# VHH binders against o67189, part 29

Target 1, 350 residues: o67189
Amino acid sequence: METTIFQFQKTFFTKPPKERVFVLHGEEQYLIRTFLSKLKEKYGENYTVLWGDEISEEEFYTALSETSIFGGSKEKAVVIYNFGDFLKKLGRKKKEKERLIKVLRNVKSNYVFIVYDAKLQKQELSSEPLKSVASFGGIVVANRLSKERIKQLVLKKFKEKGINVENDALEYLLQLTGYNLMELKLEVEKLIDYASEKKILTLDEVKRVAFSVSENVNVFEFVDLLLLKDYEKALKVLDSLISFGIHPLQIMKILSSYALKLYTLKRLEEKGEDLNKAMESVGIKNNFLKMKFKSYLKANSKEDLKNLILSLQRIDAFSKLYFQDTVQLLRDFLTSRLEREVVKNTSHGG
Below, E stands for the ipSAE of ESMFold2; O stands for the ipSAE of OpenDDE; V2 stands for 0.75 times the mean of E and O plus 0.25 times the DockQ between their complexes.

## First folded at step 12 (VHH)

Design x6 (framework vhh_7uia_1; at its last look DockQ between E and O 0.85; V2 from the best seeds 0.00; counts 0 for: pae E 2.3 > 2, unsure alone 62.8 < 65, grease 25.4 > 24.2)
Fold by ESMFold2, look of step 12:
Structure x6 (fold): chain B 350 residues (1-350), chain A 122 residues (1-122)
Amino acid sequence: as target 1 above (350 residues)
Amino acid sequence: QLQLVETGGGLVKPGGSLRLSCVVSGFTFSSYDMAWVRQAPGKELEWVSYISDSGGYTYYEDSVKGRFTISTDNAKNTLYLQMSSLKPEDTAVYYCAREDFDWDFTSYFDHWGQGTQVTVSS
């Protein structure tokens, strides 16, 4: 079975398919994440995520078994990320691939979703194990939506809220975001909140309110917001990162790296070291990054950075030792910081 | 002024063939997924066939696979359903439909034609 994500969603949630194993891929990754969010809502505690770069072969095959800890007769949805990395662990031996195919073919009660973070080419889809999945399961593609459909979606949303958006403002927003669905959805919802009473959005207002987030630097935007203590916006960007398919471990690695570098720079400043030379010693050579790190140093005391590092270490430990959800731990951290900032602001506010 | 107009229905004997056409106006035809949906008397609407806006992905309900072919002609803004080996069970009103999605990306048919009757009987 090969089909589009839209057609698949229509049938899956209303008339469950006989097939049990599906590959999800495509250029429009936000559509895949939206489908998976609905899947998670439907399955609740029976929704399981596996990371192919983190799990052992035994854990993988156990998770796909017809018997599970949560209930052998209950339907479960198993979502597998980084399947390519899992395949690398198996090596290129024909017998290992044949065993994997047999396990996937024997899934009878659960649904298994193998999620790729890119569009697979025909050659990749014709290779095992995906070739076999196409026959006993299904291939679901999330192709790029046309610019026309994206424009109409945005217009309809503004019209639904009674907001008159000027044509040049709309065109600017679409070009600013590069027609990126996740970025558009975030910015449109912000603009709706901004214009809720006025009912009109001009070009100048969109230019001031809308913020373009490059897909290649989205993690750096999250880190920037967190280090400048804009925890409310950081929470929104965190959700975007997860929807773009950024692994939580990578978010933690970048944030921890920045926090450690900043703490080191604070110590070097206290010892009288030249700041620009100190920055180069911790690997910060880019002029833009130097400018940003100077801003981070001004916004955070040494104790702020120490406490941040300790918090990140706790989140990492709980994720690994207690198998807790890293994304939820990050949300809880940001929410707690936002609550503290609200109390602090109301105590200092004029 | 969005319109979808079906033609090509009629009475045909079992085993016969028909070609349904849907002429579209008022939107960029090549930007939307399109579908054929049918309704037999006293029965629910049934999704018969689907074609993606790129034409690269098609879907057929199991009962029509191998007998029906969906296609498009973007230059003429026309969607087609070539039906062959027709059976009495194919008797229905056939609708051309445009697919769209809501803000949460749930698909639905946002515009429909008036339908064309297909009757298969001897």
Scores: ipSAE 0.384, ipTM 0.733, lowest interface PAE 2.3, mean pLDDT 83
Fold by OpenDDE, look of step 12:
Structure x6 (fold): chain B 350 residues (1-350), chain A 122 residues (1-122)
Amino acid sequence: as target 1 above (350 residues)
Amino acid sequence: QLQLVETGGGLVKPGGSLRLSCVVSGFTFSSYDMAWVRQAPGKELEWVSYISDSGGYTYYEDSVKGRFTISTDNAKNTLYLQMSSLKPEDTAVYYCAREDFDWDFTSYFDHWGQGTQVTVSS
């Protein structure tokens, strides 16, 4: 069985499929994520995630085994990430693959979702074990949405909120985000929040509020310095960014995003969760970024991160409500932090 | 203005064939998933067949599998339903419907045609 994510989602939540094992892949990963989010909501505690790169063969099979030691016949949703890595671990032994296929074929009570972070190639789908899975399970593809559909989606959302967006503003937003659903969704939500009681969004307003990743390469340097508590250098870089015409709101957006992710990660770490998995859960997949985030976590306490978030919220509020200069507020923030550090160092050096 | 216009319905004997057409206007046909749905007298609306925007994926209700074929002609902005081996149980008003999704990506039919009557009787 091969189906699109939309059809699958519709069918899955209205009439549960007979098949139990599904492969989720495609170019539009956000749709898969959305589906999984809904799935998680539906299954709650019976939603289980397996990481193929971390799980042993034994653990994997145990997780798929329907024999609950506790006799509870509750249907579970098992989501498997990094399945390819797991396959690599199994090696090239035909017997091992056969065992895997057998196990997957014998899943009766649970749903198993094998999630790929990219569109699978035809060759991959035609190779074992996916070939077999396609025969007794389902292949679900999340294709890229047309620009027209995305545009209409955004328009409908604004309309729903009573906001009229100028055509050029909308086009700008779409181009800026490159029709990336995740980014677009975030930006639209921000714009909705910004508009509040405003009935019209102009191009100028969208330009001021919307975030461009491409223009933010230097912003990351700033964020890096700030999170590593090099406030002196951060101030210098901030000035440079402003001189280059980078909008302060862009800086704030990235910084806020990082701060929130870090805070989340810190919390998860405290709960004893695997940091690598946690990072992936907040969208940090790149090894370089993982390294950076680890360094940020090391450099900042939970309290530090909380304070940072609060400070950023304050800056945002003052900028929006009182029309204060965002740049100046950021400078003030950095200066204040710098002063605190100097005091700490002087008190500990004696 | 967005329009969906169904044609091709009629009276046919059991075992016969019909081809339904749905001409769409006011939107890019290839950008949307399309569906045929039907409503029999005294019964609920049921989906019959879906076709993805790319045309690469088709779906059929179990009762019509092997007998009905959904297809599109993008150049003509037309959706088709070829019906063969028709049964009295297939008697219904058939509607062409455009499928869209909301902000949370829940699918729904946002536009319908007027429908075309299909009657299968000896």
Scores: ipSAE 0.421, ipTM 0.688, lowest interface PAE 0.9, mean pLDDT 86
ESMFold2 (binder alone), look of step 12: mean pLDDT 77; pTM 0.777

## First folded at step 13 (VHH; framework vhh_7nfr_2)

Design y1 (at its last look DockQ between E and O 0.48; V2 from the best seeds 0.00; counts 0 for: pae E 7.3 > 2)
Fold by ESMFold2, look of step 13:
Structure y1 (fold): chain B 350 residues (1-350), chain A 122 residues (1-122)
Amino acid sequence: as target 1 above (350 residues)
Amino acid sequence: QVQLQESGGGLVQPGGSLRLSCAASGFTFSSYEMSWVRQAPGEGREWVSYISDSGGETYYADSVKGRFTIARDNVKNTLYLLMDSLKSDDTAVYYCAREDFDYDWTAYFDHWGQGTQVTVSS
């Protein structure tokens, strides 16, 4: 099956397909995120995220296994990020790829969504395992929206609230955000609130109210800042990620994975293991990422990492046991760490 | 006033061919992605084919791939569906549908034509 995200969004939630495994890719990542948000709402506790660069082959296959003990629990939605990195772990071993394809083909009661953060090229789509997924599952593409379509989308959102926006104001907003749908979501919502009573937006008003984010917002920037102990900037980036609609469980999984890897690396280093080999053993292969992890190891003691892991485990447990807001728990954690650093710096003469 | 008007349906023998047309007016046709959707008697709607605003990207349901071709003429504001190797399973009302976005920026079909009947029988 091959289809667009537009068609897939309309059919999946109304008359779900017989296929169980889907690849989501494309230039318009916001459309994919919107679909996944609706998927999360539908599946709730049965919505599971896997990170292909962070899990072992055994963990991957265990997570996809079909079991129905414990009261006949039903259908899950399994979302897989960084699947390309998981494929690299398999290497060029033909038997391992055949096993992967067999497991994916035999998914019967769950849905599996393999999510790419870019548009896949023809070669990638015609290579295994994606070639097989196209036959027993589906390939879903989120194509780039034209600038005219993005303009119409933004205009429609203002008109739905009865707000008349001057053409120059609209063009300025689109140029300011670079036609970025995620940034536009935030700025349009802010401008709607600003104009809620007046019902008109002029160029000067948009210039005063709208702004663009100066740096790309991503989860790895947040993790980087946290691990380098820049808690003030980490808090700002966290707020931005949540405002852009990043799921907090995704943030927690990446941060927890990095913390565990770093703690493991500290232990291996103490035993005299070569650091590059140790990094490979925990799945860190890219030279840029190796340099980042070396920085994290320098900034954090073994005790720092142990305490971080325990804090993250407590946040995860409170989210699940007490259904508390994961974002607020993480924000509280960062705030307490920032306050402790302020106390230290005040008592330490410079 | 968005209007979509399908034509070109009719009765055809199995293995035959038809060309459906959809005349578009009341909007900038070249700015919109378009789809064909069909509905057999007593069935829900089934998406058939998609074409991007420029015509550079096309996609097909598995049931019609290799037999149907979607095309558009942005000068004449017309969407086409070229149907070859027709089967009895292709009997349906065929709709031209315009794609747009809702408040949450989720895509949906915001305008439909009246439909044109295609009947495949011996």
Scores: ipSAE 0.013, ipTM 0.529, lowest interface PAE 7.3, mean pLDDT 82
Fold by OpenDDE, look of step 13:
Formats: C-alpha cells, structure tokens, sequence
Structure y1 (fold): chain B 350 residues (1-350), chain A 122 residues (1-122)
C-alpha cells in the first residue's frame, strides 16, 4: 500500500487499517510529526518510541513481540526512528534481514511506524526490507504541498476566523515563512490572535506582528533597521518596543545573535566559502532570512560587524555589571551611529 | 458554488475499459487535491485513487493499482480516471471528491459529485 500522509491520517483514525507496519517518509516532515502527535495522543502510554541507532537487536525484537506475558495485550503504537542505522547494525547477512522481515510481517496486534526524516529514494524503497514491508504493510509519503495550495490553506484559515488578509500581506507572510508549514502555522496563529478584533490584516500589520516577540511590535524590525543602518527609524522602533513592554535584554539577545552570525558569515565569505552553505551552517535556512542576511552583509563591513558586536558586549556589560539602563545605552549607541553617518554624508557631499 | 459532476460510467464486460470524467466548477481546481472514491452495493465507500494539485503525485488503492490511472487537466478543470482491465468487483458508483484539510492537517473530502455508475458484467 502506498498512500499520502493525508489519506493515511484520515483512514487510520477513522477506520483502522488492516496493515500493521507502515513506513512514513517524505519531504514535509511537519506532516509526519503532526500525525505522530495525534498518534501519541490516541495511544497515550501505549505509544512507544524506538531509536534504531540506540536499540539492540534483542530489544528491537522484544519491542515488536506481541507476546505480552501478561494476558491483557493492549494495542500499541511503536514508532521507530533511525531505522537505517538499525539496519546497518544488522549487517549484510541475508538471514538477519529475513528475520527482520518475518518479525515485521508477523505484527498483528500492534502498529509499527518506521519514520524517516527524509524522502526515501526509489532505490531504497525497492530494497529489502522496505520492499517487503511495502508488500504487507504501507508506505506513507508526506509530500510538499505546492505554494498555491499552502496559500489557499492559509487563506482558508484566516477566513474561518473571519479575517481578511490583503494580498500583499499574505504574500509577505508566505515569503517570510518560506512556505514552511511549521513556521507558517505559528505565525498565522499569532496573526489570528492579533486580528481577533480586526477583520482586515494589512501588510504593515503583518510586518509588525510576524516573527515578533509581541503581537503588536516586531523586534525584528528594529534589528532589520539597525543592521541596514537606518538608525533614525531604529530609534523610533526601539521606543515603540519599550513602550510595548519588550524587555531590552530580549532585544539585545536577538541583535547579538544576528551580529555574531553576520560576522561569522563575513569571515566565511572571505575564506571563499559558499554563502548559502555558510548561512545554513549558522542556522539560517529560511529563504527570506537568507535574503535579509545577504542584505545585511552588503550593508556592513567586517569591521562594522566587529564594532557592533563590541558595542553590544559593552552595553551588556554596563547593564549587568553597572546596572545602567539598557534602553538608554541602546539609544546612545544608535544616536552615536546616526551622528557618524551624518558626518560621513556631509564630508562626501562637500 | 463548488460543483463536481462525474460522467463516463456505464456497462462494460470484464477486461474492458472505461474513462471517467469529473467536471469541476466553482473553485480553483488546480489548487486542490482530488480523489476518486467508489461505493459498491452494500459496501462502504472505498478510496480508489488520489492525485495532487499539480498532478505530479498519484496514488492508488491496491485493488486498482496497475489497472487504473488517475489524471487531471487543470486547464479544463477536469479529473479523469482511466480504468483498464475491469473486473466484476470494480462494479460501483464512482465519485470524484475534493480533498481538503484543516490547518491541523486533518484531511477530509469536503465535496462530492453525484457519482457515475460503473457496472462490470459478462
């Protein structure tokens, strides 16, 4: 049996399948996780997780054994991660594979879910033991949804809540999240909460709320402005953040993190490393963020970033050691930078 | 209003072929996954085949795998089911269904056609 995670989820929770062993794989891991979460909820204490890289052969087979010494054999859901690693442990011996297949085939009372963290290749699916599993069990795939489908999904969610989203706002949200379902879910929920009293979400509102620490003020806007050296606007946004009750240390934490990542990226770039790979190495995986970080890198020299980091460290130190007002220190920092820029512009214009 | 209308059903001999069509209207067809579901007399509804919004992914029930082909034309807003090597046990009312899901990813069929009768009999 081959089916999508959607069909499988529907069937599994409404009409239990006859098959007992399933392989879950796909590009969209969020869907698998969601399913597993529901599974866990359903089975509670009878939900068991096995780690293929940690479990011994004996433990594995014991876990799959239906012989409950104690007569009350409650149906169990067994989830197996890192199955590939387990297979490696079993080695290349044909007999071992056969034993495994036999054990899996004989699962009658429990459900077994073999979970892969990526989409399996055809070759993998056509090889033992997965080939055999496909014959007596099910292969469940979580494919990526199209951008359009995701867009429609998001629209539907807003609509269900009575919220209208401007087209540009929606596009912004989608791009910002990179169509990542997990991130998108979180942001949409935030926006829904924000719009509970509003029927229309504008681009400005989405920009303000999305990826913000608070529903009303976006800390990342501040960081963006600062890193793009719009210090005047940054000051305004800072005031807004503080007025909203955002703790300045939270702002500092985010800003420091970004600055350090940027500095690292700059160094890697100088070494000739691929920027995309470099960004991923520092945890920047979202395309929107990648774009932003590229812009930050263009706007800042290595020296600028170094100075920024040092300044932030100083602010942190003064705040923690000398109990100075962090907000004032940040203001001073921004003001100082603004003054420098004005001087530079006047010197080059003359 | 969302509308799905099946056609192409009929009487066919075992080993014969049929092509079912489902005309969709009232929604952006290209944005939705579609499925064929059938119901035999006295039996519950059985999922038959699935096709992704773009048509890039297709899946089949084991009972029809290798015999049926699901396709779609997003320009014509039409879903197809090519049925080859038909068997008596394929006799059923065939429905096209729009697949939707909640943001929590609970999948369901939110719209059905009226169905088209397929009868496989010598």
Amino acid sequence: as target 1 above (350 residues)
Amino acid sequence: QVQLQESGGGLVQPGGSLRLSCAASGFTFSSYEMSWVRQAPGEGREWVSYISDSGGETYYADSVKGRFTIARDNVKNTLYLLMDSLKSDDTAVYYCAREDFDYDWTAYFDHWGQGTQVTVSS
Scores: ipSAE 0.019, ipTM 0.430, lowest interface PAE 4.9, mean pLDDT 84
ESMFold2 (binder alone), look of step 13: mean pLDDT 84; pTM 0.844

Design y2 (at its last look DockQ between E and O 0.76; V2 from the best seeds 0.00; counts 0 for: pae E 4.0 > 2)
Fold by ESMFold2, look of step 13:
Structure y2 (fold): chain B 350 residues (1-350), chain A 122 residues (1-122)
Amino acid sequence: as target 1 above (350 residues)
Amino acid sequence: QVQLQESGGGLVQPGGSLRLSCAASGFTFSSYEMSWVRQAPGEGREWVSYISDSGGETYYADSVKGRFTIARDNVKNTLYLLMDSLKSDDTAVYYCAREDFDFDWTAYFDHWGQGTQVTVSS
């Protein structure tokens, strides 16, 4: 079976399929997260998560056991992350791969969901064990929605709440979030709450309220200071954002998005591309934003941006894999940069 | 008002071909993903095929893969289903359906056509 996450959501919770093993993949990871949240609510204590990088072969096969620890006959939902890492533990041994396929084929009472954090290529889906899973189970893809479709849905949500949103405000919000579904849900809900009495939403109000802890302090002040290398002020603003409850993953997303756009702009400039066209190609169309990005490009070399991107990737990985505090990792990064900047400024003519 | 009108159904012999059309009006067709859904007599509705708003991504139920082709013309606001190698179990009323979803990103069909009958018999 191959289907979309949209079609799968419509049927799984009403008329469960005969297949028992599913691969979930795609570019729109928020749709997968939404499906899994509903799955967890449905199965409660019978919802089990396995991490392929943490478990041995024997632990994996034991966890897929049809014997319930609490009730015997109740079906379970088993969700497997990092399945690629588990496959690496098996190596290239044909016997172990055949054993894995046999176990997955013979799942009878439970549902098994193999979750990938990216869209799988056709070659990956055509390789074992996923080729066999496609045969006896299902492949479910979560593709990215078009920008126009996302715009229509956001506008529909404001309309359903009786809020008249100015066109400039809507366009700014969409570009600010990069059309990200999770960020849009969070920011639209904040804006609806803000406009609950007045029923109108202007561009100035979106600029103040989106990604803010107050009307005057927001994540973009932090990003601006960091990209202009004012690390001391950036540390102070970071502490303020965290103390007012801004989630560090939100900060990481915006900073990573800006760093990637700036790196892309450096690459396009080296190829002789017109800077204004290059900025539009990465979604920067507003003249104010173009001015800000020009200042960021002046302050950062291509190597600076490459190193920033690598550092942000390390912070993200350490937060996820080792459960380290994202805020502390970001503080350590900024402190290290501040110390290196001090050394650089005093290390000359020596 | 959203309008979806199917056409092109009829009686055909096993192994034959049909082309179904769905004319869309009352909305920006090019902004919506679309599906074909069929219902055989005495059975529930069965999803047949899906096409993205641009037409760049298509998916098919296993029962029709390799035999049916979904397509769209965003200039003419028309959805198509090309059916080849028809079998008796393809006999059903075929509906075009507009994909939508709520703000929690849960998908559903929010509008349906009246349907067109396809009958495969010899």
Scores: ipSAE 0.298, ipTM 0.702, lowest interface PAE 4.0, mean pLDDT 84
Fold by OpenDDE, look of step 13:
Structure y2 (fold): chain B 350 residues (1-350), chain A 122 residues (1-122)
Amino acid sequence: as target 1 above (350 residues)
Amino acid sequence: QVQLQESGGGLVQPGGSLRLSCAASGFTFSSYEMSWVRQAPGEGREWVSYISDSGGETYYADSVKGRFTIARDNVKNTLYLLMDSLKSDDTAVYYCAREDFDFDWTAYFDHWGQGTQVTVSS
């Protein structure tokens, strides 16, 4: 049997399948995780996880053995990770593979879920033991949803909660999350909570709430403003953040992280590396973030970034070593930068 | 209002072929995954085939794999099931079903057609 994770989930929890061994794979791992979470909830103590890279052959077979010495064998769900590594351990001996297949085929009381963290290739699925598993068990694939489908889902969710989202706001949210289901879920939930009293979500509201620590204040807005050298607004936002109880060290952590990444990117760019690849290498995979980082790179020279990093390090040091007020130090930093910008603008206008 | 209307069912001999259609209206058809589900007399509903919103992904029950082909025309808002090499055990009412899932990714069929009868008999 070959089916989607959605179909499988539907069937599995409503009508137990006849098959007992399933391979879970796909590009959208979040769906698999979600399923497994539900599975865990259902089976509770009878939910067992095996790690193929850690488990011995004997342990593996024991775990799959239905012979409970003690008569009351409750149905178990056995989840196997890193199965490929386990297969490598078994070696290339045909007999070992046959034994494995036989054991898997003989699973009658328990459910076995072999989980892959990526989409398996056709070649992999057509090779033993997965080929055999496909014959007596099921292959479950978690495919990526289309952008449109995701959009519709999000829209539906808001609608169910009586919330109207402006089109541009929705698009922004989708882009911001990069259509990542996990991130999107989190942000949507936040927004729903935020809008509990508001029936309309605007772009500005989404910008404010999305990826924010607080419902009303977005730490990333501060970082954005700072990196784009809008120091005046940054100061205002900083005050707001502090008023909401955001710890200044959290702000510093994010800002430092961004600054370091930007500096790294600048260096890589100078070396002639592809910027997109470079961004991915520093963990920037989201298209929205990529866009933002491109903007930051345009707004800041290598020297600017270096100075920023040094300033942040100083602030950190003064805060930790001398117990100075981090907020005040940040304010001073921003004020100093603002003054410099004003001077530059006056010198170039004259 | 979401509407699904199946057609194309009928009486066919074993080894014959049928083409089922499902006309969809009242929603953005191209945004939804669709499935065919059948119910034989005295039996529960059985999933038959799935097609993704774009049509790029298709899946089949083992019982129909290699014989049935699911397709869709998003311009015409129509779902199709091409049934070849029909067997007596394929006799059932065939339903077009819209796939949906909640934000927690619980999948369910949220809309069904009235169904079309397929009878395979010598």
Scores: ipSAE 0.121, ipTM 0.573, lowest interface PAE 2.7, mean pLDDT 85
ESMFold2 (binder alone), look of step 13: mean pLDDT 83; pTM 0.840

Design y3 (at its last look DockQ between E and O 0.66; V2 from the best seeds 0.61)
Fold by ESMFold2, look of step 13:
Structure y3 (fold): chain B 350 residues (1-350), chain A 122 residues (1-122)
Amino acid sequence: as target 1 above (350 residues)
Amino acid sequence: QVQLQESGGGLVQPGGSLRLSCAASGFTFSSYEMSWVRQAPGEGREWVSYITDSGGETYYADSVKGRFTIARDNVKNTLYLLMDSLKSDDTAVYYCAREDFDWDFTAYFDHWGQGTQVTVSS
């Protein structure tokens, strides 16, 4: 059986199929999550999640087995994430895959949902164990919805609430969210609340109310550019963050946290401590983040970091004690740092 | 108003072929996924085939896979079902159905045609 998540959903909850094992995959992951949310609501405490990278073979096979033929256990929905990682634990042994297929075929009292976080390629679906699952169970795909269909869904929702949205406001919202269904649902519901009495949404209002994190703009990109002394790009990213409605004090909090950690790491290096151990002592455990912090340490002297911390303290104080605009203070800081960099690069030999 | 009108049904011998058409009007046809659904005498409705709004992806019930082909022409606002190797158990009323879903992504068919009869008899 191969079908879409929409076709599958139409019948599963009212006239459930005879098949018991299903693979869920696709480009539109939010549709899969929505189906699983409804599944969880139906099964309650009988909804079980297994993580293929964490569960043992014994636990996996036990979870798929019926506990008693005397009917002591209620029907369950078993949802399996990271199934590819479980397959890697089995290795490439043909006998182990045949055992897995036999266990999956023998599921008769429960439902099993094997969930992938991407759309599977044709060759993946044609290989074991998924080839066998397609024959005794089903393959369910969540295809990406077209931009026009998503636009019609959003228009229908505003129309149902009696809200007139300007065409450029609607196009801005769709582009801002990248037509992402999860973000659109959140932002449309927020805009409906905002416009509940007025019943009109203009472009300026959507720009003021709606946010998005689906673009490449984020606070950590700004902090990265600043700490690597790319002040020109940092200024551009700052302007983008502010225009997207990111609060400047949030930016200050993250930047101050990084600056303090880096200054602490400089002091620990001077004392001869192992850098990896020092990083863990300030809460940096992720290997990617360790690599980023190593680059920040290379780009900044202890004096650079001290001066950064003092500048951030001054910006915070002026914002609070003198009621000055935090964004402009941060721009002024970046501009002064850029000017210092120009002076260093134009030095003349005597 | 949304209208779906099927045509092309009729009597055919086992092993024969038919082409069903569904003329769509009253909505932006190219923005909607579409399905064919059939109902045999005394039976419930059975989903037959599905096509995305662009026509880029198609899906079939196991009972018709390899024998039926769904297609669409977004310029003519027409949905097609090409039926080959017809069997007596393909006898049914065939409906063109528009796919929709609510804000919570619960799926349903929101509009149906009146149907066209296909009879496969020797």
Scores: ipSAE 0.598, ipTM 0.842, lowest interface PAE 1.5, mean pLDDT 84
Fold by OpenDDE, look of step 13:
Structure y3 (fold): chain B 350 residues (1-350), chain A 122 residues (1-122)
Amino acid sequence: as target 1 above (350 residues)
Amino acid sequence: QVQLQESGGGLVQPGGSLRLSCAASGFTFSSYEMSWVRQAPGEGREWVSYITDSGGETYYADSVKGRFTIARDNVKNTLYLLMDSLKSDDTAVYYCAREDFDWDFTAYFDHWGQGTQVTVSS
């Protein structure tokens, strides 16, 4: 059996499948994770995870053995990660593969889910033991959704909640999340919560709420302004954040994280590393964020970033060691930067 | 209004071939995954084949794998099922169904056609 994760999820939870062994693979791992989360919820204590790179052959077979010495064998869900590594351990011996296949084929009471973190190639699926598994079990694929499909999904969700989203707002949200399902889901849920009393979501509202710590104030706007060296606006936003009750340490944490990543990226760039790869290496995977980070890199020299990091460290130290007001320290920092910029502009204009 | 209309069914001898069509209207056809589902007399509905919105991926029930081919023309808003090597067991009403999935990524059929009868008999 070969099916999509969507169909499989439906069938598995409504009508138990006859097959007991399933291979889960695909480009969209979040879908698999979602399924597994539901699986875990369903099976509770009877949900078992095996790591193929860590588990011994004996342990593996024991885990798959249905012979509970004690008669009351509750159905178990066994999830196997890194199965490829396990196969490598078994070696090239035909007999070992045959044994594995036999064991998998004889699973009758439990469900076994072999999870791959990528889409398997045709060659892999046509090779043993997966070939055999496909014959007596199921192959489940989690393919990437098209941008349009994702857009429709989001629209449908808002509509179900009675929320009308402006087109530009929706596009912004999609771009901001880079169509990442996990991020998108989180942001959409936040927006739904925000709009519980509002029937219309505007672009401005989405900008305010999306990736914000609070429903009304966007911490990332502050960070954006600061990194783009708009200190005047940054000060205003900071005041708003504080008024809203955002803890200054949270702001500092995000800002420090961004500054450190930027500094790292700057260094890597100087070394001639590909910027896109570099960004991914520091956890920047979203296209929107990549775009933003590129802007930050253009706006800041290596020295600027270094100075920023040092300043943030100082603020942190003064806050923790000397119990100084973090907000005031941040204000002072921004004011100082603003003054410097004014001086620079006056010196170049004269 | 979403409409799905199947055609192409009929009487065929074992080993014969048929091509079913499903004309879609009232929605953006290219944005939805589609399936064929069949129902034999006295039996429940059985999923037959699935195709992604772009047509890039296709899936088949084991019972029809290698014999049936699902395809779509997004310009013509038409879903197809090419049925080769037909067997008596393939006798059923064949339905075109639009697939969707909920926020938790559980698939469901939200619209069905009226169906077209396929009879495989000597």
Scores: ipSAE 0.588, ipTM 0.786, lowest interface PAE 0.8, mean pLDDT 87
ESMFold2 (binder alone), look of step 13: mean pLDDT 81; pTM 0.820

